Miniprotein binders against q9vhn3. Designs and how they scored, part 14

Target 1, 154 residues: q9vhn3
Amino acid sequence: MDPDDDLVLENEAEEIERLQLPEELKKPIDPEEEDERVARIEFNCSGCEMHEMVHYFGRKPPFALGVIYPEDNYVMRDPFQPPPPRWQSKPEYYIAMGTKCSICSKTVCKDPGCSFYYTASFCLPCGKEELKNWPPEAQARIRKQMSVSQGRQT
Key: E = the ipSAE of ESMFold2; O = the ipSAE of OpenDDE; V2 = 0.75 times the mean of E and O plus 0.25 times the DockQ between their complexes.

## First folded at step 9 (miniprotein)

Design K2 (at its last look DockQ between E and O 0.37; V2 from the best seeds 0.00; counts 0 for: pae E 1.8 > 1.5)
Fold by OpenDDE base, look of step 9:
Formats: C-alpha cells, structure tokens, sequence
Structure K2 (fold): chain B 154 residues (1-154), chain A 106 residues (1-106)
C-alpha cells in the first residue's frame, strides 16, 4: 500500500464525512424573518471585478433546501426567481457565487476565467502550479477547461 | 453560469436510509478519485448528486458506477449526463425527472 493511497483515502473519508447527511434538515428559513433576507456578506472575486453582497458563506446554505457543498461557498438568494414549477410548493432559488482558493484562500468566483476545481477549488495562478503534481489525465482535463475560459475572454 | 463541462446528475431513491448513504458514499468516492466536484441535495428521502466539471470519459465512468449501484444496492438510481447547465438548472432537471418517474409509478 503506497503511502499515497492512504492520503487519498484519508481525504476521501474526510470529504465523505463532510458530505454526510445533515442530521436535521433545518426547515426553510421562515420568509417572514426580514433580517435573514438581507445580504450581509461581501463577495469580491480576486480574479475579476465581480463584487456582490451574498447571504451565506458555508457548506449548507439554509435557504437552499438540503444542498451540501464540498467546500465553503458564497451563496446568495436568487433575486430573479422564476415562477415555481407547479410541483414545487416553494422553490428556494439560490446562486453559488464562488469559494476560496484551497491554496491561497483568496476569494474566487466560479467563472472558468477565475477558478477551476480539481479535488478542491483553485484560483488560476495556484492551480497552474498544482497542475504539475496531478495525473496526466487530470492535467489534460483541466487544461481543456482553461483553454475554453481563455477563448471567452477574447 | 453556463459551464462548458459535463455534469452527471444522479438521482438516488429508496426506502432504506443506510443503502442511500452507501450509494452516496460510492458516488463521492469515485468523484473524488476523478477529482470532480460533488454537490448534493437531500430532500424527502431523495438524494440528488451533481458530479460536475467532467469530461465525456469521466462522465461515462460516473454513469456506469451509478448503474452498478442500482443493481448491487437496494436503491433506485437514475442517471443523466448534461452539458452546459448551471447548478440550479441541473437540480431543477433532476426534480422534474423525479416527478415524472413518480407519476409513472402511480
């Protein structure tokens, strides 16, 4: 058993533990609590000029019913709520804006021009450095994603 | 936010919470092995798993795993591969699919 296999398994176990079923599906926040509807968390992407006020930072946004992220996300209530489908009683609409780079902890949006995900979220500068340590197949996948993002900036 | 990457939507249903958890764990394990982002939504005994930022080959691997889980575990698994959907759109699609499947069982 190569020591690298144990590290991958430990990371997998930790991530599985993080993604465990919430013990209590907290009831959706009562829409009558006006104070919880105000976005009070500042989100600033380090990769672009995106600046937004968001409602939550964490893995389990209370206004996104049962949603669990692998990493802490900046999440806002969607101000542009489409009408709920007939089968949904009260759909809660949300937008995950971004996260923090796993290496440098800078805030980045989910735009491919600002971040990518492989085992964790990375800003482009940090991710480019880490890419060298990944399997060739993973490198190819991420490079493809990066190329698409650069093509949109032109 | 239209991402050009493929997303695998896995819908897991079943009466045994332990089997549901096992199925979820297996999907997470495979996604982690592939370095893919996993977003989970749990509601009313249904687990929807979004495995995101996949290429075509990795999406197929997740889909195959999902199908195997349906055979090996006492759970029902539906899998859909989609491209260019946001997280919200993917979850919406999952629930729409689930609703249709429930109507067909009735």
Amino acid sequence: as target 1 above (154 residues)
Amino acid sequence: FDEPSETVIVIITGDDPEELERALERIIEEALRLGAEVIIRIEDGTIVVLVRNLDEETAERIAELAEELAERLGVEVEVVIVEGLSEQEAFRLAWELLYRLEEEKE
Scores: ipSAE 0.617, ipTM 0.863, lowest interface PAE 0.6, mean pLDDT 83
Fold by ESMFold2, look of step 9:
Structure K2 (fold): chain B 154 residues (1-154), chain A 106 residues (1-106)
Amino acid sequence: as target 1 above (154 residues)
Amino acid sequence: FDEPSETVIVIITGDDPEELERALERIIEEALRLGAEVIIRIEDGTIVVLVRNLDEETAERIAELAEELAERLGVEVEVVIVEGLSEQEAFRLAWELLYRLEEEKE
């Protein structure tokens, strides 16, 4: 470390920061960051006709900082809202589209007519069969939840 | 009305990472026993836990556990039971609550 080099670098950096705030507004997004915003993962719900391109499949989406899912989720950036400025603490807007059924591995969206969650995500056909193995109290809760969903569709 | 599932939002803060982890583990254990979906956000000594797909009775059970853990472990806990919020809306509410509490502590 050279004291003369340190002094020159520190003074120049401090002046630039004071004169250029906020720095993020002045710099264009570099090509790698722009490319990371392109949705490349295909999501097709097996329970309905929903088809979307999403940005991530897994438990810890990088654009939803600090968020941890209990199972792999198909997650996209919200296409209708710009990302917040990087100097703000609020997380980026995102949408969790769906998961894979824990039994048959078919992709299902979060719509109650396509899937539900108890211990894991299930498509409706697999979930109805698995329901029989759960404690009676849990069966009652989940059947009630499915009945409300069916009533809205009827 | 549209009342099939509840979400419990649990905000856990504190200076001791080990006590934070103990509180989180106990909430996850009970949520898993209930078959609930647990979504976690961890940032700078703050843990936000969403416990989803509950009914009114099971949501109260989680809320009571969270309050007991605050007393026992010396962590700060804020708990809210909501119905009909999306995952993102629940996290947004948690952030608003956290900021309001920080202003009051001054």
Scores: ipSAE 0.526, ipTM 0.799, lowest interface PAE 1.8, mean pLDDT 77
ESMFold2 (binder alone), look of step 9: mean pLDDT 75; pTM 0.720

Design K3 (at its last look DockQ between E and O 0.44; V2 from the best seeds 0.00; counts 0 for: pae E 1.8 > 1.5)
Fold by OpenDDE base, look of step 9:
Structure K3 (fold): chain B 154 residues (1-154), chain A 102 residues (1-102)
Amino acid sequence: as target 1 above (154 residues)
Amino acid sequence: SETVIVIITGDDPEELERALERIIERALRYGAEVIVRVEDGTIVVLVRNLDEEDAERIAELAEELAERLGVEVEVVIVEGLSEQWAFRLAWELLYRLEEEKE
């Protein structure tokens, strides 16, 4: 018996389904979606002054070679694309900027000073409140992350 | 926080999916962020926001899956690595492994 068998998340099945490979990803990316090289989606972090225009908001950015996120992410094409490695036919470089807080839906970047992840993404204020409901081990991990992020802002 | 990079390769798509599912299940129990990239029979799984203990458990699981399933698994545990760099590292590793097999 796996010692972790007792950790059942109520939404585990749904999360697994969401992360499963869509059968449709075998379809060639519509050429029309490739032409949208212009970032049209505004990303504004509620936790910091980060403001960027991004190319995609969702779980499956079409320009990121079959990448699937558990949550909707703000994703931009990397403007500083290195030359493609020999193993890759086309350079598809991207940057995941951030997500929405699972509680308050405010946009946050992935910086430890603005958000953290445990089962879902949280802004710091919402996460601090939810932290009380988590296992002690998880709480310790998140507290450590918060301490490190505060140290970088000084 | 630690990131576990799992590279799953194999000829049977069903076995690849099974391996992926098992990793996701375990990762979710740990409250970890799972990011998946699939390309031409290769699955790269990033399990992020883990502590050291959970990272090791994910790595052990991946190794077990390689033995039980008809898949090849490579695992790397990295501290403080961004998503972008994690994927880059995964593909670089994969490329090296393929070169060693030829």
Scores: ipSAE 0.587, ipTM 0.856, lowest interface PAE 0.6, mean pLDDT 84
Fold by ESMFold2, look of step 9:
Structure K3 (fold): chain B 154 residues (1-154), chain A 102 residues (1-102)
Amino acid sequence: as target 1 above (154 residues)
Amino acid sequence: SETVIVIITGDDPEELERALERIIERALRYGAEVIVRVEDGTIVVLVRNLDEEDAERIAELAEELAERLGVEVEVVIVEGLSEQWAFRLAWELLYRLEEEKE
């Protein structure tokens, strides 16, 4: 390194790192943007044998700008809609496919025949055991949700 | 089950955050799923998996917060909408509200 290689700064690496932070704001074409269109995360529902590749697992999917989930979700983007330009903000189509059960960590889709949400997401087996500890009104609501799911499965 | 869509707007980020926290606190009391979309000056809150009674109570709280905190709110209760369609409805409603204030 020719220029400034003789400079002695006590924390040269941190200063260089700090000075380079504004370069991230110059808005280059993000190569990860194109990689984000490729679904690389395997989603296997333990309740219905659904197997899909999705784009994101977490609370803040980058292609759903500003959206924050209470739990990590497996999120798939619409493959027929490219991401918007960085300077435009608009709603995008996406699908939150499912979550992990809060008790056993098995992956479950959002279908009422596979999981439900009350304070957290539960697969049906774990949720049925936890249901006993909930207020009677919540128990009745969740049991009704599970009984209705039989008419929606093909 | 019901979804409550709450749109909170205002110029003071601290008041927006305070309103959001109060809605989240109440929704968690009902065991509801809360999904939030945050944009400068606007917060959209989806409170999902409610029965009718709890949905009405969330809507009442949102209106009380508007009066107390000086934020603007719009609240809608819907049934059977997907998460993404609920956000789309919220954006259409927000556009209508901005048009009325012109």
Scores: ipSAE 0.501, ipTM 0.783, lowest interface PAE 1.8, mean pLDDT 75
ESMFold2 (binder alone), look of step 9: mean pLDDT 77; pTM 0.738

## First folded at step 10 (miniprotein)

Design M1 (at its last look DockQ between E and O 0.39; V2 from the best seeds 0.63)
Fold by OpenDDE base, look of step 10:
Structure M1 (fold): chain B 154 residues (1-154), chain A 106 residues (1-106)
Amino acid sequence: as target 1 above (154 residues)
Amino acid sequence: EEDPSETVIVIITGDDPEELEEALEEIVEEAERLGAEVIVRVEDGTIVVLVRNLDEETAERIAELAEELAERLGVEVEVVIVEGLSEQEAFRLAWELLYRLEEEKE
């Protein structure tokens, strides 16, 4: 019984980053620094009243192993950690709260009433203006998403 | 509020790291062309790709690509299209599917 060669993809995370993300500055994830358990980063959505303290801002949250985002995300540890399923080796519970608008840099949550994504994240005001510059097919898709989000707020 | 958009969950497994990388690259390239948000998770040689902010037509396109990649590259691919799921819910679903698939192989 040959040992299951755990397919260790050497540099999996770096390769994925190279594929998905422009070479932005590797913020050193210093694992030794501040108690990762304490949320110290303020998150305030410019689109709604959501205000939270989060644990991380970046592309690769250290407490969500192997997760890579295409842009910097505000990420918190899930305060309601259910017991890990028996099949899960490492319980990793996190919540991606939001990001920054690619145009105006205002913080927005991932709620469809506050932001949408096309090539990057946009707040609704900036995105509505930028939408005019996109291909018709993309415009149609985003308009559908916006219509559904507005219908739920009524 | 639930995201009204569709998410394609692609689970890629295989014994050849190069084939896994190639499959990931092609999915990412297509997703980027569509302007979709791609979130990747790599764990223990398994790649889970979430392609988000899709409509039904574009979700089907990503699913078809994933199936083609399985045939061409010899990787194992599981694809699920879901509506209204958060990122966390989508990853949870992916892991639940993986577990069921592993139990069926034993």
Scores: ipSAE 0.725, ipTM 0.895, lowest interface PAE 0.5, mean pLDDT 85
Fold by ESMFold2, look of step 10:
Structure M1 (fold): chain B 154 residues (1-154), chain A 106 residues (1-106)
Amino acid sequence: as target 1 above (154 residues)
Amino acid sequence: EEDPSETVIVIITGDDPEELEEALEEIVEEAERLGAEVIVRVEDGTIVVLVRNLDEETAERIAELAEELAERLGVEVEVVIVEGLSEQEAFRLAWELLYRLEEEKE
């Protein structure tokens, strides 16, 4: 693959994206960006043994280019993926580890054995109680999803 | 033991930000009616929408809406329904699809 894609220059805009690319590659790494790459937020799932240090809690992680979550998430940079080269404008890779249950506020990971999402995130105990108030079709969908996870326990 | 949940990946591109926002809003409204988790990635001229925790029937409803929006609003839409992908895998697939679509137009 050619990293220098001159086809972008076929756009008749007076500003040429290619000319800006080399300057961006030469700039030093922003110190605030380096600080944000340090995982300082503790994440402990109340439904399993998962424990991780993550980089962000909220809806719009700054290292996940343009991503918006419907609720606050614990988000970390993927430690097993290098960031893309500066000459490619690819976003940083990330992992959304989990969220807080919308009822009890306990932290849960996204594993279907620990939580599920319907209008909001729920830990399994709270979700089982709220499920009874949902439309019948939604109940059937969520019960099927929970059955797959719980079936390995029985 | 496969995760039965479906994810609908919708890639919306266009030159008019208002048309992009309208398409996004309609997809989000329908997904929220279904109780689905909606994760959005916004870039200049491109919106990637992940509608997650659906089943086959509800995933088809979202896909049909996205195709109708493309026709009605004049935006470009690519829709893919996948089962069992993580959120990160779905975004990586969406990125790969977007690059392949751009290469075919060139």
Scores: ipSAE 0.681, ipTM 0.846, lowest interface PAE 1.0, mean pLDDT 77
ESMFold2 (binder alone), look of step 10: mean pLDDT 75; pTM 0.717

Design M2 (at its last look DockQ between E and O 0.38; V2 from the best seeds 0.00; counts 0 for: pae E 1.9 > 1.5)
Fold by ESMFold2, look of step 10:
Structure M2 (fold): chain B 154 residues (1-154), chain A 106 residues (1-106)
Amino acid sequence: as target 1 above (154 residues)
Amino acid sequence: EEDPSETVIVIITGDDPEELEEALEEIIDEALQLGAEVIVRVEDGTIVVLVRNLDEETAERIAELAEELAERLGVEVEVVIVEGLSEQEAFRLAWELLYRLEEEKE
């Protein structure tokens, strides 16, 4: 006399195994890939006239495999490079356009006339104020970078 | 007249993930002391590190650290110092260097 519990457990185990299908077979068209290729994020530099639509804001752009930024960046796919084929695992080309100022949160591009980086990103007005509190060597380095990029040398 | 800032590109390879992670952590710690921007790419057995917004003196300090890490941790290191490149240009150069290294491993 075999208990019904054995028969029920065997049926349930077989049902669970049959329902465990490979995830790859259940992945049709990738909606995230389609959305990521559409540039939906507006980037408008507060320090100049640069305006662009970009694809991503954050530290780990999905189309730049393995790349990690120290702070959130506005990142776009490189418009002059084709995307890699879906069956190949190659890094996609991309461009980091800018970030948010760590003090005022205004959006700024990477141009030295609009922002600079020391421990974090700063728009020029906020960064010039914070610069006064930094070590003299750092102050000299950053001031020299700003002078060269703006075409003035002092 | 071009931007005097320098970028150090450090490409670190090795078989031991803990040694790779330690090398990366030491580079990040030094870069933080210098206020430099660090952008990393991690790929099986390879770490690419961009240390940006440096001058000649601070770039040499990062390069010296990277070479010392190769000796101490037994990882392979390639170091390139570039001047006046934008972040976008430095990324493209780093991708080209990594691509060349992948072809040479074949």
Scores: ipSAE 0.467, ipTM 0.738, lowest interface PAE 1.9, mean pLDDT 75
Fold by OpenDDE base, look of step 10:
Structure M2 (fold): chain B 154 residues (1-154), chain A 106 residues (1-106)
Amino acid sequence: as target 1 above (154 residues)
Amino acid sequence: EEDPSETVIVIITGDDPEELEEALEEIIDEALQLGAEVIVRVEDGTIVVLVRNLDEETAERIAELAEELAERLGVEVEVVIVEGLSEQEAFRLAWELLYRLEEEKE
């Protein structure tokens, strides 16, 4: 386990423990945070022409109740989703747009043609270089994913 | 474009928060060993774990672990392996499954 893996695990476990605490489960979504219906964060994928305004950048989007990411994600509210049934606790629909490459910090979308994930998110150029350092089994898995994504772009 | 990788959806429910946490930690540990992306959602004592960027073999491994955890820790676990789903679609499917399971218990 790389020391970074342990840190991610500890952080996720601690965050889950906090979410399980009765006090945090009851934190009313701050009405002031609900008013952030306006997307103010610019998302621009370095791998494609995708450009969007999003609502949140971080690991815990407040409008996606209880969702925790291993890395900071660009997240937007999904305006096209129907309201949840009355019996469901209001799942606010959201879209995770993308993240930053763990090596070069460029913003990338979650499309397989722009990024892939192994222990962290990578843009394709950085990931191709790092791939050489990974176990053969991991390399095979990622190469398979890359081949499928490239086949769809043709 | 649909992610060609497999996602394992693990739904963990139970009355003991410590058992739920232990189950979650073990799933996360295994996922990290595999280099998989783990996204967690906790709501009303239910934990939904998405383990993403898997192939068929590793997805089955996570599913088997989840089933073993249910037996060992006494938590309730539902597992679904899906291909080509977005995060949003996977969570939607999890909630639909949860709803169906709740209706069957009533």
Scores: ipSAE 0.635, ipTM 0.862, lowest interface PAE 0.6, mean pLDDT 85
ESMFold2 (binder alone), look of step 10: mean pLDDT 74; pTM 0.712

Design M3 (at its last look DockQ between E and O 0.44; V2 from the best seeds 0.61)
Fold by OpenDDE base, look of step 12:
Structure M3 (fold): chain B 154 residues (1-154), chain A 106 residues (1-106)
Amino acid sequence: as target 1 above (154 residues)
Amino acid sequence: EEDPSETVIVIIVGDDPEELEEALEEIVEEAERLGAEVIVRVEDGIIVVLVRNLDEETAERIAELAEELAERLGVEVTVVIVEGLSEQEAFRLAWELLYRLEEEKE
C-alpha cells in the first residue's frame, strides 16, 4: 500500500471547493434600470433660494426628443404634465431650470433676476462685469432686461 | 416671473433635409451673432427653433431672416414673435401652430 496515493486526493478536494464558490456575479445593476423618472441631480440656484432635484444636466435631454441646447442645462421632467394633445405621440413635458455661469461656473436659474444670456449664460455679478466688454447694442438690450427684472422685485 | 425678453419661434418644414439643415444653420449663425440663446428641436423633418433673449429689434431681424430663407431655400417657414413665454410654453405654442397649419392643408 504505497504512501504516495494519499497526497493526490487532498489537492483535488481543495480545488473543487474553490470552484464551487458561487461567484455571485452581482450583475452590475444595469445603470439603465435606474428609474429614469427619479430626479437625482441637485439643482441649487446661487442667485435665489430655488432648490430642485432634476433629471438631466447636458445639452440634449433624452426625455426631450430632439431638443438641443447651446450649453449644458439642468432639465427636469415636468411632474404636472397636462395631457398631451391628441396629435402628439409622445408627451414630452420638461422644464429647463437653469445652467452654469460661463465665468464662475455657479449654478443659476433662468430667472432674469438670477441670470441673463448673451453668447452664454451669466450670473448677474459676472455678467455685469462682462457687459462692459460687449457691443453697445448688446449692452443696451441686456440692461433693459435687467431693469425689468429688478423692477418686479421691488 | 415672466421673462421680459422676446422669443422668436421659427418653424421650418421641408422635404429636403439639406435645405432644412441650411436654413437651421443660417438662423443659428445669425442668432449667435446677436448673442441670443438658440434652442433647437428637430423631430420628424420639422425643425423648431427658439431664439430667445431678444429685444423687439433683434426679434424682427431674426424674423426677416427666416422669411428670406423660406424664399431662397424653398422651405416652409412660420415665424412668431412672442413675449414673456417660457421655453416650454414657446415649444407648446410652436406645436399648436404646426398642428393648425397641417389641418389647414388637408
Scores: ipSAE 0.702, ipTM 0.889, lowest interface PAE 0.5, mean pLDDT 85
Fold by ESMFold2, look of step 10:
Structure M3 (fold): chain B 154 residues (1-154), chain A 106 residues (1-106)
Amino acid sequence: as target 1 above (154 residues)
Amino acid sequence: EEDPSETVIVIIVGDDPEELEEALEEIVEEAERLGAEVIVRVEDGIIVVLVRNLDEETAERIAELAEELAERLGVEVTVVIVEGLSEQEAFRLAWELLYRLEEEKE
């Protein structure tokens, strides 16, 4: 007869609506993640007037997986380096361009004529003043390195 | 022109993360005492340490420490002293050494 013959399907649209995810759960792709592949950080060496655009400033560049620096470095992706052979596990797709001097905060590249490292990075002017306070053997090591980097005086 | 400073490349391999971390910390402590720049690359079961801006005497001190750690902590250590390599060239050499050593074990 007619008991329980009711086939109600009018609530299917309401059921779909109830299962919809909140807008908060439908987050768009983070624009900043897409933007990090673009070199937006200016690097200007105060010692040699070199100018480059780099991708990262910090100690752990995300595109150099697993690499940790002792100080913040200006790091760029290396656009010219080909991928390593397939048998190598990790390619090296980055260049560490330079740092900030630990005393004056001027940006300097890694060239020995512009900066050097002893306990921290120093531009040559600041490093020459700080050198006077270092142990004698460290002074000798650093002076030898600086002598090789400089031409004949006069 | 060749860079007169020396870099010690230390490759540490082991199964126990705490032994790897202890080896790394001892190398870093000595390198910092010498004023050297320390750049680390960490992988699963592998740590590569570049100790840079050394001379021959200080590079030998780091190499000797690394060999002692291998015996004391039971980790595998490979040490190479190089002159004039960039950071990236040193890491590439480290990985070439790892692959060559794996081939010799066969």
Scores: ipSAE 0.709, ipTM 0.867, lowest interface PAE 0.9, mean pLDDT 77
ESMFold2 (binder alone), look of step 10: mean pLDDT 75; pTM 0.706
OpenDDE base, look of step 10: ipSAE 0.699; ipTM 0.888
ESMFold2, look of step 12: ipSAE 0.687; ipTM 0.858
ESMFold2 (binder alone), look of step 12: mean pLDDT 74; pTM 0.705
ESMFold2, look of step 14: ipSAE 0.643; ipTM 0.839
ESMFold2 (binder alone), look of step 14: mean pLDDT 75; pTM 0.708
OpenDDE base, look of step 14: ipSAE 0.698; ipTM 0.888

Design M4 (at its last look DockQ between E and O 0.47; V2 from the best seeds 0.62)
Fold by ESMFold2, look of step 10:
Structure M4 (fold): chain B 154 residues (1-154), chain A 106 residues (1-106)
Amino acid sequence: as target 1 above (154 residues)
Amino acid sequence: EEDPSETVIVIITGDDPEELEEALEEIVEEAERLGAEVIVRVEDGTIVVLVRNLDEETAERIAELAEELAERLGVEVEVVIVEGLSEMEAFRLAFELLYRLEEEKE
């Protein structure tokens, strides 16, 4: 049975195509809810070799109750720890792995050697070009971050 | 070894949701003007704001604004500036501070 009584909207073209697939006949009507419970979103950083399966992409991960990001984030839940009871004000164990570059849309992790944040997230190549348009004090702050990560790269 | 960025942790508590919302809006507006990343955790009566990717001078500006808001809006605020903490480390520190603040007021 479908746990959501108000889900009456149908994408008729998508529904017909799914019904034509033999193995999909057993799937519930709302496959998006089932995907939220498993780590099925692939995260590959374009700036390094980081690869993870994550649970959520967006601004308000449901398992990080109350947390709001300024942009869409790839967020994973700790698979071996249940969420805390709702009456506790402790955060669930999770990690924000990365974002999409606001210019080229490539996926980047949070490491300062791969991306940085100024008004939005940027991969290093795009951010280097955008940085020239920013106020001098912001340029100094970001160049300092880039020079540290460039020298160590770990 | 040293991360050049700083994080300002702002903990805002109060009984009036409108005052909490106004305090949050002003911090977010100034943080956005500085280009900082703002991550918010909202719970009944408590807002935790992480303002990230700042330097010492811009972090002090955010902290000063937060303390001014406490006086003007009648909300309770706790501010700490840290460097090199991850998002989760900053939230965990914020919850430790909240525990100490609640123990002090009881």
Scores: ipSAE 0.647, ipTM 0.835, lowest interface PAE 1.0, mean pLDDT 77
Fold by OpenDDE base, look of step 10:
Structure M4 (fold): chain B 154 residues (1-154), chain A 106 residues (1-106)
Amino acid sequence: as target 1 above (154 residues)
Amino acid sequence: EEDPSETVIVIITGDDPEELEEALEEIVEEAERLGAEVIVRVEDGTIVVLVRNLDEETAERIAELAEELAERLGVEVEVVIVEGLSEMEAFRLAFELLYRLEEEKE
């Protein structure tokens, strides 16, 4: 099991940074859209070493048409956008990087090793403590998810 | 790392916006009861709902609800249960499915 499988989100963000075509190869972007394409929001996961600049923080990213989150998310435009399918008028590719822990407000990525969701997002330390207050069925489901994520980190 | 949880993709289509809204509301309510993350995308009369952080049993429950809603409300519903997909991958799959369904109707 190659250690490369754990890097999918980090690798997508890092690959996004590495495979950013030199600005010279970018099709002339409408000057009005240029400002919106610059990632200006810092994302730093408290659970891992992931550090990225993202484009949006909120529930309704404007570049992901019609997408609504239950909580504020850090969202990045995907620079590796494949050509739109013939049926799509505008390709809108994005990556939801993470959110804030509902208890301690620390930023966490979506990786199961850093956070989980039950009614809200939790960092692992806060979630483990809060888990004791949840119904047994919910506890069992979340523990199963946590066990799988921990097994891959070893 | 791939999310070990299951995601239910629900695609809701129909001509009546009120029926679409009702179907969405009922799915959201059930997902919230289960404590699942619900991400919604609304575009041109099509609603795609991602219900995430589910196990197999709860995923099947959401799928059954979606099918029941189709019958009761008269909306068109497509349901796919997937494992280990990111949000974007799930949406991509949903739209690929939508495209195939539209081509089959033409």
Scores: ipSAE 0.698, ipTM 0.884, lowest interface PAE 0.5, mean pLDDT 84
ESMFold2 (binder alone), look of step 10: mean pLDDT 74; pTM 0.707

